# Miniprotein binders against Probable plastid-lipid-associated protein 11, chloroplastic (PAP11), part 5

Target 1, 187 residues: Probable plastid-lipid-associated protein 11, chloroplastic (PAP11), of Arabidopsis thaliana (Mouse-ear cress) (o81304)
Amino acid sequence: CSIFANPAQRAKRKLLELISEEDRGLRTQKDPKKRDEIVNAIESMTVIGRSSITTDDSLSATWRLLWTTEKEQLFIIEKAGLFGTTAGDVLQVIDVNKRILNNVITFPPDGVFFVRSDIDIASPQRVNFRFNSAVLRGKNWELPLPPFGKGWFENVYMDGEIRVAKDIRGDYLIVDRAPYNWTESFV
Short names: E, the ipSAE of ESMFold2; O, the ipSAE of OpenDDE; V2, 0.75 times the mean of E and O plus 0.25 times the DockQ between their complexes.

## First folded at step 3 (miniprotein)

Design hb2 (from p0 with T40L E44F L45E R47W R48E E51L K54Y)
Fold by ESMFold2-Fast, scan of step 3:
Structure hb2 (fold): chain B 187 residues (1-187), chain A 95 residues (1-95)
Amino acid sequence: as target 1 above (187 residues)
Amino acid sequence: SPETYLEQAKELLREAIELARQAVELDRAGNYQEALDLYLQAIFELWEALLLLYQALEQETDPSRREQLERLIKELEDKIREYEERARQLRELLS
């Protein structure tokens, strides 16, 4: 940390350091003490972001997963071996103006798990979502899967680099802005 | 509530078991590609059901119902591993 770094920059650096070796959350599932440390760091970010607007046009991006407590997503990432691979980038592609949020888990070179959702902006920090479709796709095949309902999440902190969210189930999500935009032709 | 999660999980389980039954039938007939596709679909529905059961377990306070959920979860984990192993074998046969 620089002597001139403000409290927000320090809190963000601490959070990113805590999650850097957690394998997107898979290691944290076996370590309640580490989970509590990360949650405390998230609470610091929540305080910093408390009055900010996190549902404006800057929310439109290809977001890349850094860490989550979401059991369903982690379970799918862990099972990448079914495709003879390891999970690549895990993405959340949001377009506020189109009112869409798509969840993408890539299984390089050819696989993808893809969930389509509609969103609406409920408040300066809250987004409501509804799953429309889910598909597991390989090179020459496609399997439709049942999507899981609807819910909401709140972006408790967002800046030009990261976004921190908490959802209806009490799960946390930490993402950064991917250095590329995802398209269906990517896989 | 635990009951709501359990109800959703049971519906997915019924669907997944039916898909797996069809996969086994196709597998026995030598229709390996279609069998693999249905095994994978069944596996993902079982995964979703399993996660709902974990959520039910986290919310459940009654010791007897917790024990029942833990037994169901273990049975499903074993069944998922069985189907995953068969899917892996079919994947290798089809490469």
Scores: ipSAE 0.013, ipTM 0.262, lowest interface PAE 7.5, mean pLDDT 82

Design hb4 (from p0 with Q41L E44F L45E R47E R48W E51L Q55F)
Fold by ESMFold2-Fast, scan of step 3:
Structure hb4 (fold): chain B 187 residues (1-187), chain A 95 residues (1-95)
Amino acid sequence: as target 1 above (187 residues)
Amino acid sequence: SPETYLEQAKELLREAIELARQAVELDRAGNYQEALDLYTLAIFELEWALLLLKFALEQETDPSRREQLERLIKELEDKIREYEERARQLRELLS
C-alpha cells in the first residue's frame, strides 16, 4: 500500500549506496566530506535503532566488513601488498553464547590475520570486549602479535541484513551477514 | 589512553628491532630471500607501532611528552624509509 519505502528502508539504502565504492573505508580516509556524509547516514540509522535490542542471539553470525573508520583494521587491509597479496574478506565472527568475538582478515591464497577476543553483554546495545591473542600467518610462517586492549562497541542498528556499530574510540563499523560461516580450518 | 597505546607500540618496536637486526645479519651474509622476508615483517610491525604512537600523540596533553612522541615518530618514520628502500632493492635483485 505504501508508495514510498518506509523511513528505515530509505535510510538503509542511502547508507549502503554511500559506502558501496569506498574500498571498505580506505578511500574515505582521504575524503572528509564523504566521511561526514556517511556519519550523518549512520546517525539516521542510530535514531531508527533507538531502544532496539542488538545484543541478542541474532548477533551470533559471521559478519563481513562493508565499511569502517577503524585505522588499525584499515592499516592491516592496506598492508596486504607488503606480502604480495590483496585482502580478501574481512570478518567479525561473533558467538554470544560462547562469549567470543574473533576478527579475521584473509589474504589469499594462504594468509590470515586472526584476533581472538572475549565479550560480555553490557546492555541491549553495548558489548564489552578484551583481546586475548593476535597472529599474522602466512603459508609456512607465523608472527604472534601483542593482543593488547579492551573496549566496548554499541550496535546502534541491526537487522537481518546489516549491523552498524560505534566504538569506544568513536570509530564506526558497518557489516553485513556473510553468505557463509567462518571456520578455523581456514587458519 | 595514551599509556596503553604506548605499551603496545613499545612491544611492537621491540619485536620489529629484533626482526630488523636478523634481517641485516642475513643481508650481510648474502641470504637475500630470508633477509627480505624478515625486513618485510619488521616494516609491518614498525608501521603498526607508528600508527599507535600517532594515536597516543592525539590523546596526549602534556607539552613535553608531546615533543618526545613527535621526536620518536620522526625517528621511526626515517627508519621505516631506510628499511623500505633496502627491501625494494632486494625485491629488484631477486626478480
Scores: ipSAE 0.173, ipTM 0.614, lowest interface PAE 4.0, mean pLDDT 86

Design hb5 (from p0 with T40F E44W L45K R47L E51F L52E K54E Q55L; at its last look DockQ between E and O 0.80; V2 from the best seeds 0.00; counts 0 for: pae E 2.5 > 1.5)
Fold by ESMFold2, look of step 4:
Order: C-alpha cells, then sequence, then structure tokens
Structure hb5 (fold): chain B 187 residues (1-187), chain A 95 residues (1-95)
C-alpha cells in the first residue's frame, strides 16, 4: 500500500515522476536544473542500492529505455527522420550466462540499429563490456558497421521493475523490464 | 572544446568523401552490392561527423563560427539524404 510505502519506494516513485515527461532525456538536455534534480534523485537510489548485488541472473532481461543522458543515443533518436523513420523502443538486451549485451534502437516496423557486446561481471554492481560488432538493418537489407569502444557500467539500483545505472563516461541510464523479449535471430 | 569536435568531424568527413568516391566508381562499374555497402559506410561516417558538429555548435560562442557550423550541419544532412536515396535506388536494381 502507498500508506506504508518505505523510503526506497518513495525515492523510486519520485525518480520515475521526475523523468516521466522528459522524452527519454531529449527534453532534459535543454534543462540543466531538471537534469540536476534527476541526478540528485539517482544518488538517492544509489544510497538505497549500495551493497546490493545487481549482476546476478535477474540482470538478464530485455531492458527498455526510460531516460538517459547519453548524447549519442539521444542524437540517433532525435535524427531518425534522416532515415525516413522514427525511433521506437531503445533497448539493452542482457544475458549474463551467455555474457552478451546488445544495445538496440528500433525503427518500426522493421528497422534496427544494434551493437553486440561481450560482457563480464567485474563486481557485485559493475559490468565490463567491449563492443564486438554493429549493424544497421532494414526490412530487406543489412549493413555491418565497424565496432568501437569498451567500458563499464554500474547498476547502482535494480529491482523487479527498473534498473538505474551509471557508466565510465559519467552518463546515467534508467530502464524498465520490457513486457517482451527481443531477439536478433532464432537460429 | 569546439576545436576538438570540429577536428574529429573533419576527419570523419574526409573518410566519408573517400568512401563515397569509391562507391560511385563501383556503382558506375555495375558492382551494385559493393557500392551499396560503401554508400552506407559513408552515411555512417557522415552521421558521426554530424554528431561531432552538434557538440561543437553547443559549445561555440563566436557568432560567425556558429553560422558556419550551422551551414555545414545542413550540408551534411543533405548529403546523408542524397546517399540514402541512392542506396534505395541500388536496392531496387538488385531486386
Amino acid sequence: as target 1 above (187 residues)
Amino acid sequence: SPETYLEQAKELLREAIELARQAVELDRAGNYQEALDLYFQAIWKLLRALFELELALEQETDPSRREQLERLIKELEDKIREYEERARQLRELLS
């Protein structure tokens, strides 16, 4: 019940309310005061989540973007019109057992830009990653792109609904568990 | 700094122009699949360059340099649309 909500539930509700009208972060880029409010709320979640293990099997999921500060993803979402389309769901698809992370930007009905990565668990909250390959795909065509980069992210808070992460570049990511599973292939 | 982003954008643009030149040569030679692949690689480099230019514009304070960056951004957007249109044409030829 809301009458008995603990401090963690209240902090989570405040964070989700702060990001709800931010167009996944596009509006936040234009509003430094709003960005600071959201980052402060993230730090509250970090305190709540400290010492928790956020890299166990429950990390394996299709995660859907709610909000980010990562400028490259936001740029691609904003500029989807140059490809004659609009951006749909933006995903992180993680399988801890297979040590795979796919970053996905969907362009309905058939388009996708995705990056395959290897991951390894560095600590109870930290995941290292290295990009293996990237592809831009449409209905009847696919274009491999050069892969680039490596880094880490820390899941500073995770529960059955959401995950809050920060990365090596100082960017933040808030995602929820999608009600579906995204796959690249069924082979 | 704006200079750093501009330098990265210029290198990406130079690479994209070379990829596009090679794509045109393959296109004219009838090697449509290879041309298509290079057009998309050029488009990707142009998109990366455009991102760097947006970062440069965000931090640039000089009005004349801002105007120059805005014109270059528009030119890159036009080039991306041009190469995407040719890529669509090549896909039709390959069907």
Scores: ipSAE 0.335, ipTM 0.648, lowest interface PAE 2.5, mean pLDDT 86
Fold by ESMFold2-Fast, scan of step 3:
Structure hb5 (fold): chain B 187 residues (1-187), chain A 95 residues (1-95)
Amino acid sequence: as target 1 above (187 residues)
Amino acid sequence: SPETYLEQAKELLREAIELARQAVELDRAGNYQEALDLYFQAIWKLLRALFELELALEQETDPSRREQLERLIKELEDKIREYEERARQLRELLS
């Protein structure tokens, strides 16, 4: 740990080290002590991020999942093996100006699960969302799925590298800015 | 409570079983496109039921009920694999 790092950099480094080997949260589901440590680190980030604006244009990005307590996402990642595949990157693609948020789970080489949402900025840190559609796509096929309801999340901390969020169900999400932009391919 | 998750799972399972029954009958009759569509709908409802059952298992403290839920979960996972393998075969046949 650098003794010259500011408190925010130290807190962020501690959080990232805690989650680095947690398999996006799957290992944490069986380890309440580790979950508590990570939540405490998130609370430190929340204090650092208080009063900041985390719903401005810098929220527009392809965000890549590092860790979550969201049981639905973890369930899909875990159960990919039932279909003879493994989950790749898990993404939130946000465009504040277009008011959209798409949740994306990739299944290399050709599979993807999309959940499309509308968003509305409710406060400097709170985003309301409503699911519009969901689709599972393979190489030569597409299956539309019924959408889920609506909710909100709060970005309690955001910088040029990571975003930390808490949602309506008390779940946490830690993401980084992906080194690529996710777009639907033309083909 | 576990009861709430179990109630949701039972409803999804009833729907999934009926969809799967129809898919199998259409498959046997050679109506492959309709069978494929219904297999997908059945698989989706089985996955939703499986999720609800795993939530129920997390909150269940009785050892006998936990064992019953674990067996049911395993049976549903096997059934999802079975239907997905058949759906894959039908996708290849129809391409």
Scores: ipSAE 0.526, ipTM 0.797, lowest interface PAE 1.7, mean pLDDT 87
Fold by OpenDDE base, look of step 4:
Structure hb5 (fold): chain B 187 residues (1-187), chain A 95 residues (1-95)
Amino acid sequence: as target 1 above (187 residues)
Amino acid sequence: SPETYLEQAKELLREAIELARQAVELDRAGNYQEALDLYFQAIWKLLRALFELELALEQETDPSRREQLERLIKELEDKIREYEERARQLRELLS
């Protein structure tokens, strides 16, 4: 399209089109060919964002999952039906100044699973994280879950709309800026 | 390896069943909150087991072994639904 004359715009549009019908990555797990196409598109975005800083204050936001290969998240989304519910928005809430990362899976209207983490900026693109706690919350009840692990992810591309990240395990994450701000008091 | 995942899943399943057994005893005794907590713990172990089994299935190429894994996955899913339903009933009693 004429509106996508810029190479970066074209690459971004291609990526978004590839993931648009992949159910946040659930369908991709069964389609290696599609996965390869998406990964190639991510690599194009990586080249575009190679010299950019993606860990500054603009990283602070409520990010909403568009697509991922991360098996744990996909597993939770897929198995929500076992509990008579479905997953809503999956969020990654970052506050760079407070050094906080919260991973959130919502189960509307009342359910939420969230993991609290501390973060450190390791480079212009790399964020180190350490898990502190995990909680499953429903209406008038809360279940603490065992914490697990530490690692890092690199934001290989970020703009005013989306962020593309690769983590220590080689998984990919594509998120957009949510139209709302999530907090622990949100539920 | 698939065998390692299977072993881990079986252990988690055994632990979950034991927790559920204890929850039933607590329920009979009228200790509903404690029973609820144990069901939650049991469900968590079952979910972990289920995840392990799915990892095993992804790596398993032998048709007979795949069938075994699929049967066990179904069993775990049924137990999760069962324990979740029991937990829901207890939550309603406590509300």
Scores: ipSAE 0.523, ipTM 0.816, lowest interface PAE 1.0, mean pLDDT 91
ESMFold2 (binder alone), look of step 4: mean pLDDT 90; pTM 0.891

Design hc1 (from p0 with R71L K74I D78F R81L E82Y E85W)
Fold by ESMFold2-Fast, scan of step 3:
Structure hc1 (fold): chain B 187 residues (1-187), chain A 95 residues (1-95)
Amino acid sequence: as target 1 above (187 residues)
Amino acid sequence: SPETYLEQAKELLREAIELARQAVELDRAGNYQEALDLYTQAIELLRRALELLKQALEQETDPSRREQLELLIIELEFKILYYEWRARQLRELLS
């Protein structure tokens, strides 16, 4: 019985319960009512985090995707499944001091796809980003990445467990701190 | 044979890559109509190459080569997706 959990802990628990069976957002695409419930829970987190600083050194982490509305990410995750390869962890690796953000999709045991980005801290909650390149391990044919990768996101809530963000397109992202650090070690 | 499909796919990929490079250069220069035209052509060739790679995969029996083809197919799907999203943005800008 956690009757004395503070409002942030209760709201966070409710959000995590709502997304726990949503297959990172794939199921939510077919369920507008569930999407509305989750968005309302995110708005509650936004109110709680309204005056907090979410772009300090604690933003530096390997963040693991729990749920998103981003159509591009969900399409990639879904496509992996259709080819008999299952996507593993989907990660957002941020280093504030180095000003980098890498979006990573793993394909266990050995596959990895990632998009390299630069970031700039614009405010206590806003991060500007620019995509630079995309890489897949074992790539034989390099295709150039179109110059569409500029935008911003706002971390509307962040603590020692999760981060909740909304981006320039109005998409939402919920991540937790992965129990490991991802590093690029392949040449 | 798988080799025949792979050879045809590689030729289409070479053509598509060249068109995509030109499209990206035009896009960066702000020449959006020409960029859109070349993105559209590149996407068509990439999709044709993708179908040939899938046919090669159906005939391939070596597990290592199958894995390489599966990863290449996934990578190509991602690249087609990026070009399609950019083409959509340019169509909206130009409309």
Scores: ipSAE 0.047, ipTM 0.434, lowest interface PAE 5.6, mean pLDDT 81

Design hc2 (from p0 with K74F E77L D78W R81F E82L E85L)
Fold by ESMFold2-Fast, scan of step 3:
Structure hc2 (fold): chain B 187 residues (1-187), chain A 95 residues (1-95)
Amino acid sequence: as target 1 above (187 residues)
Amino acid sequence: SPETYLEQAKELLREAIELARQAVELDRAGNYQEALDLYTQAIELLRRALELLKQALEQETDPSRREQLERLIFELLWKIFLYELRARQLRELLS
C-alpha cells in the first residue's frame, strides 16, 4: 500500500482485497463479521463516489460479478455444485443507449440462465429496471422461466475498472469490466 | 431399448415445456393460483422424463450417447429446480 496513492485507489484496493476469496459472496453469507467489514469498505467507496455521474455511457459494458449479497443469485450459484457443475462467469450486460440490462449466469460448457430487463435512467446514480423475460438455455434447449419483477439500483461508485451498486432490497453488488464482450451465440 | 426411453422422455419434455409456457404467461398476468397449478403439472412431467432418461442411461453402452444422456439429465435437473423454486415462492405468496 503506497502512502502516495490517492484515497480512492487505497479504498478500492482494500475493498478488492477483502472480497478476493469470498467466492462471489457465498463464504460471506456464513460470516457476518466479514460482511460488516465489506459493507464498511463499500460505504467508503460511496463517500468517494458521491456527486459523481455513474449512469452515463461508460456504464455500457459487460460487467463480471466479483461479490454480492443477493440471496437469489447466490442460491443459484451454490446449487450448481450439487448438480455436478460450477457456475462460470456471472455477468450483467448493460447498454444504456438501448435501455437494456441482461443478467447472465453461465454454466459451462453450454448452459446459461439469462434474464432480460429494460432500464430507465432516473438520476446521475440511479437506474430503474423491470424484468421482462427469463430463460434457461442448454445447447439445444430453451425453457421460459417466471418473471422476477421490478426495482432500482444505484451505482454508488464507478470507474474504468469496477462498479459498486446497492439496490432497492438493500443488497450490494461489486463487479469489474470483463476482458470480453458477452453475446448470445446459440444460433 | 435406450431409444424407446429417450423417445418417451422427449414427448414428456414437449408437454412439460408447453405447460411451463402457459404457467409463465399466467404468472406474468398475476394469475398466481392457475400458474402454480400448471407449474406443478409441468414439474411432474419433468420428473417422469428424468426417470426415463435415467433408465435410458442404465441401458446405454455407447460412450458418446451416454455423455449426451448425462447432459440431458443435468439440464432437466436444473429445469426442475428452477420451476420448483418459483412454485415455492407462489405458495408463500398465496398463503
Scores: ipSAE 0.014, ipTM 0.267, lowest interface PAE 6.9, mean pLDDT 82

Design hc3 (from p0 with E67L R71F K74W E75L D78F R81E)
Fold by ESMFold2-Fast, scan of step 3:
Structure hc3 (fold): chain B 187 residues (1-187), chain A 95 residues (1-95)
Amino acid sequence: as target 1 above (187 residues)
Amino acid sequence: SPETYLEQAKELLREAIELARQAVELDRAGNYQEALDLYTQAIELLRRALELLKQALEQETDPSRRLQLEFLIWLLEFKIEEYEERARQLRELLS
């Protein structure tokens, strides 16, 4: 019997296996059956994470994108590969004490898309956010972008390795803790 | 040149961004009529910036730069649609 296996570890392993070859979600956009399988695995993680606190200081990290259904983010990821020879990491940098959340997408070698947001902790799992500023920078040019609106996301599961979130539009986000901290030198 | 269109777009974007920021703040505060007015003004400036970016794309010959401009155009189109949808919601709310 697998009674000694940690149910959370098993569910997490299954989720990570399902998303491992989905190109951060780009392949999933064309495969509704695979999307349903991943969403079902996310719902399992939601059950496991129920009643946990996912908005404490451990939320402060440089988070690296593993998979998402966000159409806007997927378009940016797709186009990031076209700015340079290879796509870089897609990051979400959160500092709960400073009440900030910054989205960073690199377009190697020269480009970066940077969005600054303010956050407010609404509940043990819900974060409200409001976009503050955004800039798209390439070699020898820079364009400011209009602020996005406001919204919320819920971290339905979080541990020392990954975070799983759902947002106001019904989109999903799966990230892991990056092995480095993002610096703002390029912004 | 592409640079001339980009410079003009940048100035319009700066103005539009400030109006949009004010619109979002007013929307958050529940000042819906004033928010709607500013969203409407921001949308107009964003549409003008969009046209300038499309002109820059037409004149750009560098493949990498063309991809960057296409990306900017898509992001701006998405943002315009987002603000137009919110403005529509506010018009219905205020009716």
Scores: ipSAE 0.183, ipTM 0.511, lowest interface PAE 4.5, mean pLDDT 82

Design hc4 (from p0 with R71E K74F E75L D78L R81W E85L R88E)
Fold by ESMFold2-Fast, scan of step 3:
Structure hc4 (fold): chain B 187 residues (1-187), chain A 95 residues (1-95)
Amino acid sequence: as target 1 above (187 residues)
Amino acid sequence: SPETYLEQAKELLREAIELARQAVELDRAGNYQEALDLYTQAIELLRRALELLKQALEQETDPSRREQLEELIFLLELKIWEYELRAEQLRELLS
């Protein structure tokens, strides 16, 4: 902690420290006390960000997962470990002007789980989404993926480093701006 | 032998993939009841294929082939989970 840091910088540092060893949320599922601490830190970020616009052009980025309570994402990450593989980066690639949000999970060397979504900006902090298509493939196989439904999330805090969101099901998502741009390459 | 289980699993996967493809097309078209019926059938075939792949893995001794089987098993479990999730969403929508 820095004595000269403003409240936002201090709150952000605390949040990032709390989640740093949580294995993207897998360890938190087994630790209600830790979950409460992280949620309280998220609430502090929500207060700090409450009047900000988090759905402008700065939302367009390759976002990398740091932590989530979403059981679906955590299930996918955990299953990779059971079979001697690990999920690579888990990404949300957002383009506000194209109204697109793509979810990407890589399974080295050749596996990828890729979900295309349309987005609609509903308010300064709320994004509506609808799943359009999904693909799961490996080197010698390809299985069609079902369309999923629709929902919304609210970016309760966003800056040049991180984004914090809550969704329609009461789940939380913390991501940072990846140090690279992900592009769909020769799928 | 591992090869025998793998061959049986591949045949079931071929059938399941075709049913899943049809289910997804119907789902995208808004034909939810027919989609649900085909998802349910595909899931059943995928689960049978998964059991056979696990039996193949138990008998496989080659490290490279074991790794390939483990990847297929993982990805197939993931796919079954995706279809089950969608089937549940459709059941809720249709009630």
Scores: ipSAE 0.017, ipTM 0.433, lowest interface PAE 5.8, mean pLDDT 81

Design hc5 (from p0 with E70L K74F E77W R81L E84F R88E)
Fold by ESMFold2-Fast, scan of step 3:
Structure hc5 (fold): chain B 187 residues (1-187), chain A 95 residues (1-95)
Amino acid sequence: as target 1 above (187 residues)
Amino acid sequence: SPETYLEQAKELLREAIELARQAVELDRAGNYQEALDLYTQAIELLRRALELLKQALEQETDPSRREQLLRLIFELWDKILEYFERAEQLRELLS
C-alpha cells in the first residue's frame, strides 16, 4: 500500500478493492448501495481518463472480466451449474488491426460460449461493434445461437493493467489484461 | 418494427411450448427417442423466437419495454438451456 501513488493509481486501487469480492457482478445485483459505490468510483476513473486515447493498439489484448452490470452476461455465468460446472474466465479478446472483438465464457474443462464481433473505431474512446455469430460448445457438441445486433461502448479509462468501459445501454465493464493469450483451440 | 418481431416471436413460442409439453409427456412415459426428437424441435423454435426478440430489443427505444423484452429473453435462454441439458442426457442414455 503506497500513499505516494498518483491520483490515478489511488482511484484505480479503490475501484479494484470495491469489486474484488463481487463475484464478477453477481453479488452486486442484490446490493444497490454497493452498485452506487462502484459506479461513483467508475465516474472518478472517467474523469481521470477524460481526453485520453483508449482505442489505440494497446486495446489489442485478451481482457479478463473483473466486474460487470451486463445482465445477459451475468445470466450465462450463473447458468454454468446446469452443465455441471462453474464458469471459468470470462474474456474479451480484441484485435484492433483485424477489427475483431470476441466474447468468451469458459466452462471448464471442455465448455465455451463464444460470440464473434466486428469492430470499428469511431473516436479516441468509442468502439462500434456488430455481432456476427454465437455458439455454445461442449467436448463433442455445439449449439449455434442467433447473433444479436450492434452497438457501441466507450473505454472511459485504460492503462497497462485495466480497462473500464460503458456501453450503449448504460452497462459497465471492468477488465484486466489476462496473464495469457486466449486462442480458439483453448476449450 | 418491435411489434412485428414480437408478434412473430409469439407464434413461434406457442408452437415451441406445445412441442415441449409433448416432449415432457413422452419423457415421463419413458419414450426417450421421441422425447429427444421433440425437445430438439422445441429448442430450434425457441432459438428462432430468441432471434426475433433480440431484433425487437435492438429496435425498441422505451426503457421500460426494453427491460420487459430483456426479461423475456432471459426466460427464453433459461428454457433453451433446460431443454438442451435434458436432450443431452437423453442422447447419452440412448448411445
Scores: ipSAE 0.013, ipTM 0.335, lowest interface PAE 7.4, mean pLDDT 83

Design hc6 (from p0 with R71F E75L D78W E82L E85F Q89L)
Fold by ESMFold2-Fast, scan of step 3:
Structure hc6 (fold): chain B 187 residues (1-187), chain A 95 residues (1-95)
Amino acid sequence: as target 1 above (187 residues)
Amino acid sequence: SPETYLEQAKELLREAIELARQAVELDRAGNYQEALDLYTQAIELLRRALELLKQALEQETDPSRREQLEFLIKLLEWKIRLYEFRARLLRELLS
């Protein structure tokens, strides 16, 4: 290993290696020891990012899910087969200036689970959110779902490649910047 | 037919979601009595929609569509429980 790699680069590499084969978190649900290892690596990132600003304009992006402990998202990803497909990219689309955050799970070719939220920046690392709507959409049908309510998450680490977050329920989220922008074409 | 029940369920879900959205906003503002009233109405509509989805499931013979309905029913039951928990807490606060 390079002795010139700083502690932040080494910690980030370790985290990404730990999650690389966890099927976005599905495998980790059955492996408490692996979950503890990943959480410890997240805590290392939290220490590194402690005084940084993670709610500025660079938060505006299409973020792609790498790993999470969020039970609802994982349940939906696991059950993608019920819609005759596998889950595509799982995205969190944030626009700080428009104050929106949308969660998107795609089910190629025609399916999508879409959750719309408003956000409010509470501190250098904390974002408050309020769910507005959720919809499950197929080829020729859609089913609206009740909104969850409100909460917050903290981006404990963010750079030009990844973001690490922890939310009000104690769940974790690790995402990278997608090589594309997601737009929902309602015209 | 399953499609008739599903269409009725969608209509109730749209109404319930609008009431729930208003309830959440009032709750956020500290208007707890009005929030509780709207949560209660939303929960009633969500439970009616759930019953219609279950009726659609009883009439559905296609295995793939049955699995889709079972998934949607489970997801909706999860969301109803969250609103019921909040409504109960508000009733305790207000009593």
Scores: ipSAE 0.065, ipTM 0.481, lowest interface PAE 5.9, mean pLDDT 84

Design hc7 (from p0 with D78L R81F E82L E85W R88L Q89Y E92L)
Fold by ESMFold2-Fast, scan of step 3:
Formats: sequence, structure tokens, C-alpha cells
Structure hc7 (fold): chain B 187 residues (1-187), chain A 95 residues (1-95)
Amino acid sequence: as target 1 above (187 residues)
Amino acid sequence: SPETYLEQAKELLREAIELARQAVELDRAGNYQEALDLYTQAIELLRRALELLKQALEQETDPSRREQLERLIKELELKIFLYEWRALYLRLLLS
């Protein structure tokens, strides 16, 4: 066994180190130099993942947000104080066989922002999605939201630990496999 | 007086709710630019109503009415948050 990491392992470690203190992307919004460094690291992962299949059964998981440039997600995380708390885990729950993708932002102990989507596997790396409902839920209340539109994302890299994606608007998403499975009964 | 601020806020809320309702219908129909325009107008009116409700709360001394105002303010802050979030999405989509 070699003590030297292969190129993929080194690139992944560099990416995870770069994002580790970025508060899921909130700090990066104020730091263009850091954003460029992270994007360059994502590009390295894209090269490594080129021609791989990232839309197979292994995509079915509870994914936990590590970092994103998506302004809408960051806006919700930043405004968590309005719910009397801070944002907990931000999750993307995918089930390829059921053709669903649900976005979940938790506001401990009882709050959740929940977006339901249907998915279609378009290619080895591309997933098409359509939002069909959204709700902001507290312990004894619910506020339904207008449904979002539709789009696509490409999983440019995926392994047993992380997934790296780029979407139709050029936003990036880095997630890991959560140490638990999300179900609606958790809240 | 608290009643004067509350009456002004109620008028703004009525107008804002109707604009937001129209914005949601346009949004569902895929008329994103018109939806964004109406969401933006609704948010402006909701923020003005929020400021008036906060002024009413500052002048109110009755504990029961203060509690009612605090609940209204919190509900309004949440509604503004949701509309601002949707408006942000539409601005990014349309850029």
C-alpha cells in the first residue's frame, strides 16, 4: 500500500479543505479570491469525473450540503434567525427509483423548509428536475409557497463520500452522504 | 396613536396581499417578469406596513394588544422573507 494519495484523492482533499470553514458558502460570498480557488478545485474534480456515471443507483442517498453558490439556499440559511434559531442540516434527498428529489432545510428543533421535486435521468451525469410543491413548516403551523420552476444539474463527480454538481444557472453544489437517512417523520 | 399606525398598516396590507395574490397566479402561469414586478411591489408595501406596526408597538402600553402586535409583526416578517426569497429566484432566472 502506498502512502502517497492518488491524484483524485489529493484533489478531493484540497476541495474539502478549501470549503471546510466557509459556512456552507455564506463566507465565500464576501471573498471572490476564495470563490475562485474553490471553483478551480471543482474544475479539477470535473476533469477527474469526466466520462463517469454519476446518475446510477449510488445517487440515491440523503445528501448533506457542504458548500454552495446558490443564492436562494444561502438566503434561507442566512435568514434562519427569523425562525428563532439557526439553520441545521441542509439536505437533498434523492431516490432514483422513485424519481424524486426533495430539498430540506432544518430549523431545529421543529422547523423545516421542504421542496418536493420529480426527476428524470437525462444522461450519465445529467438530472432534469421539476419542482412541484414547497412548504415552510413549524411545530403547529404551515405556510405553503408558490412552486418553483424546472431545470437540470450535472453531477460532475461522485464517489462513496461526496458529490459535486453544477446546475443550469452555473451554480455549484458540494454535498456529502449524511450519516443518517431523512424521512418526513423526523420532524 | 397606536390605532392610527394600525389603520395605515391595514390599508397597506390589503393592497400588498392583493398584489401578492396576483403575483402568485402569474408565477404559476410562468409569467415570471410580471410576477417579479408584482412581488417587488407587494414586498415594498409589506415592509412599509411592518414599519408602521413596529411604531404602533412602541406606543402601545396594553399587554394584550402588545401581544397581538408582536404576533402580527412576526407573521409579516415571515411573509416578507418568503416573497423576497421567491423574488430573488425570479431575478436570477431572468438575468
Scores: ipSAE 0.127, ipTM 0.520, lowest interface PAE 4.6, mean pLDDT 84

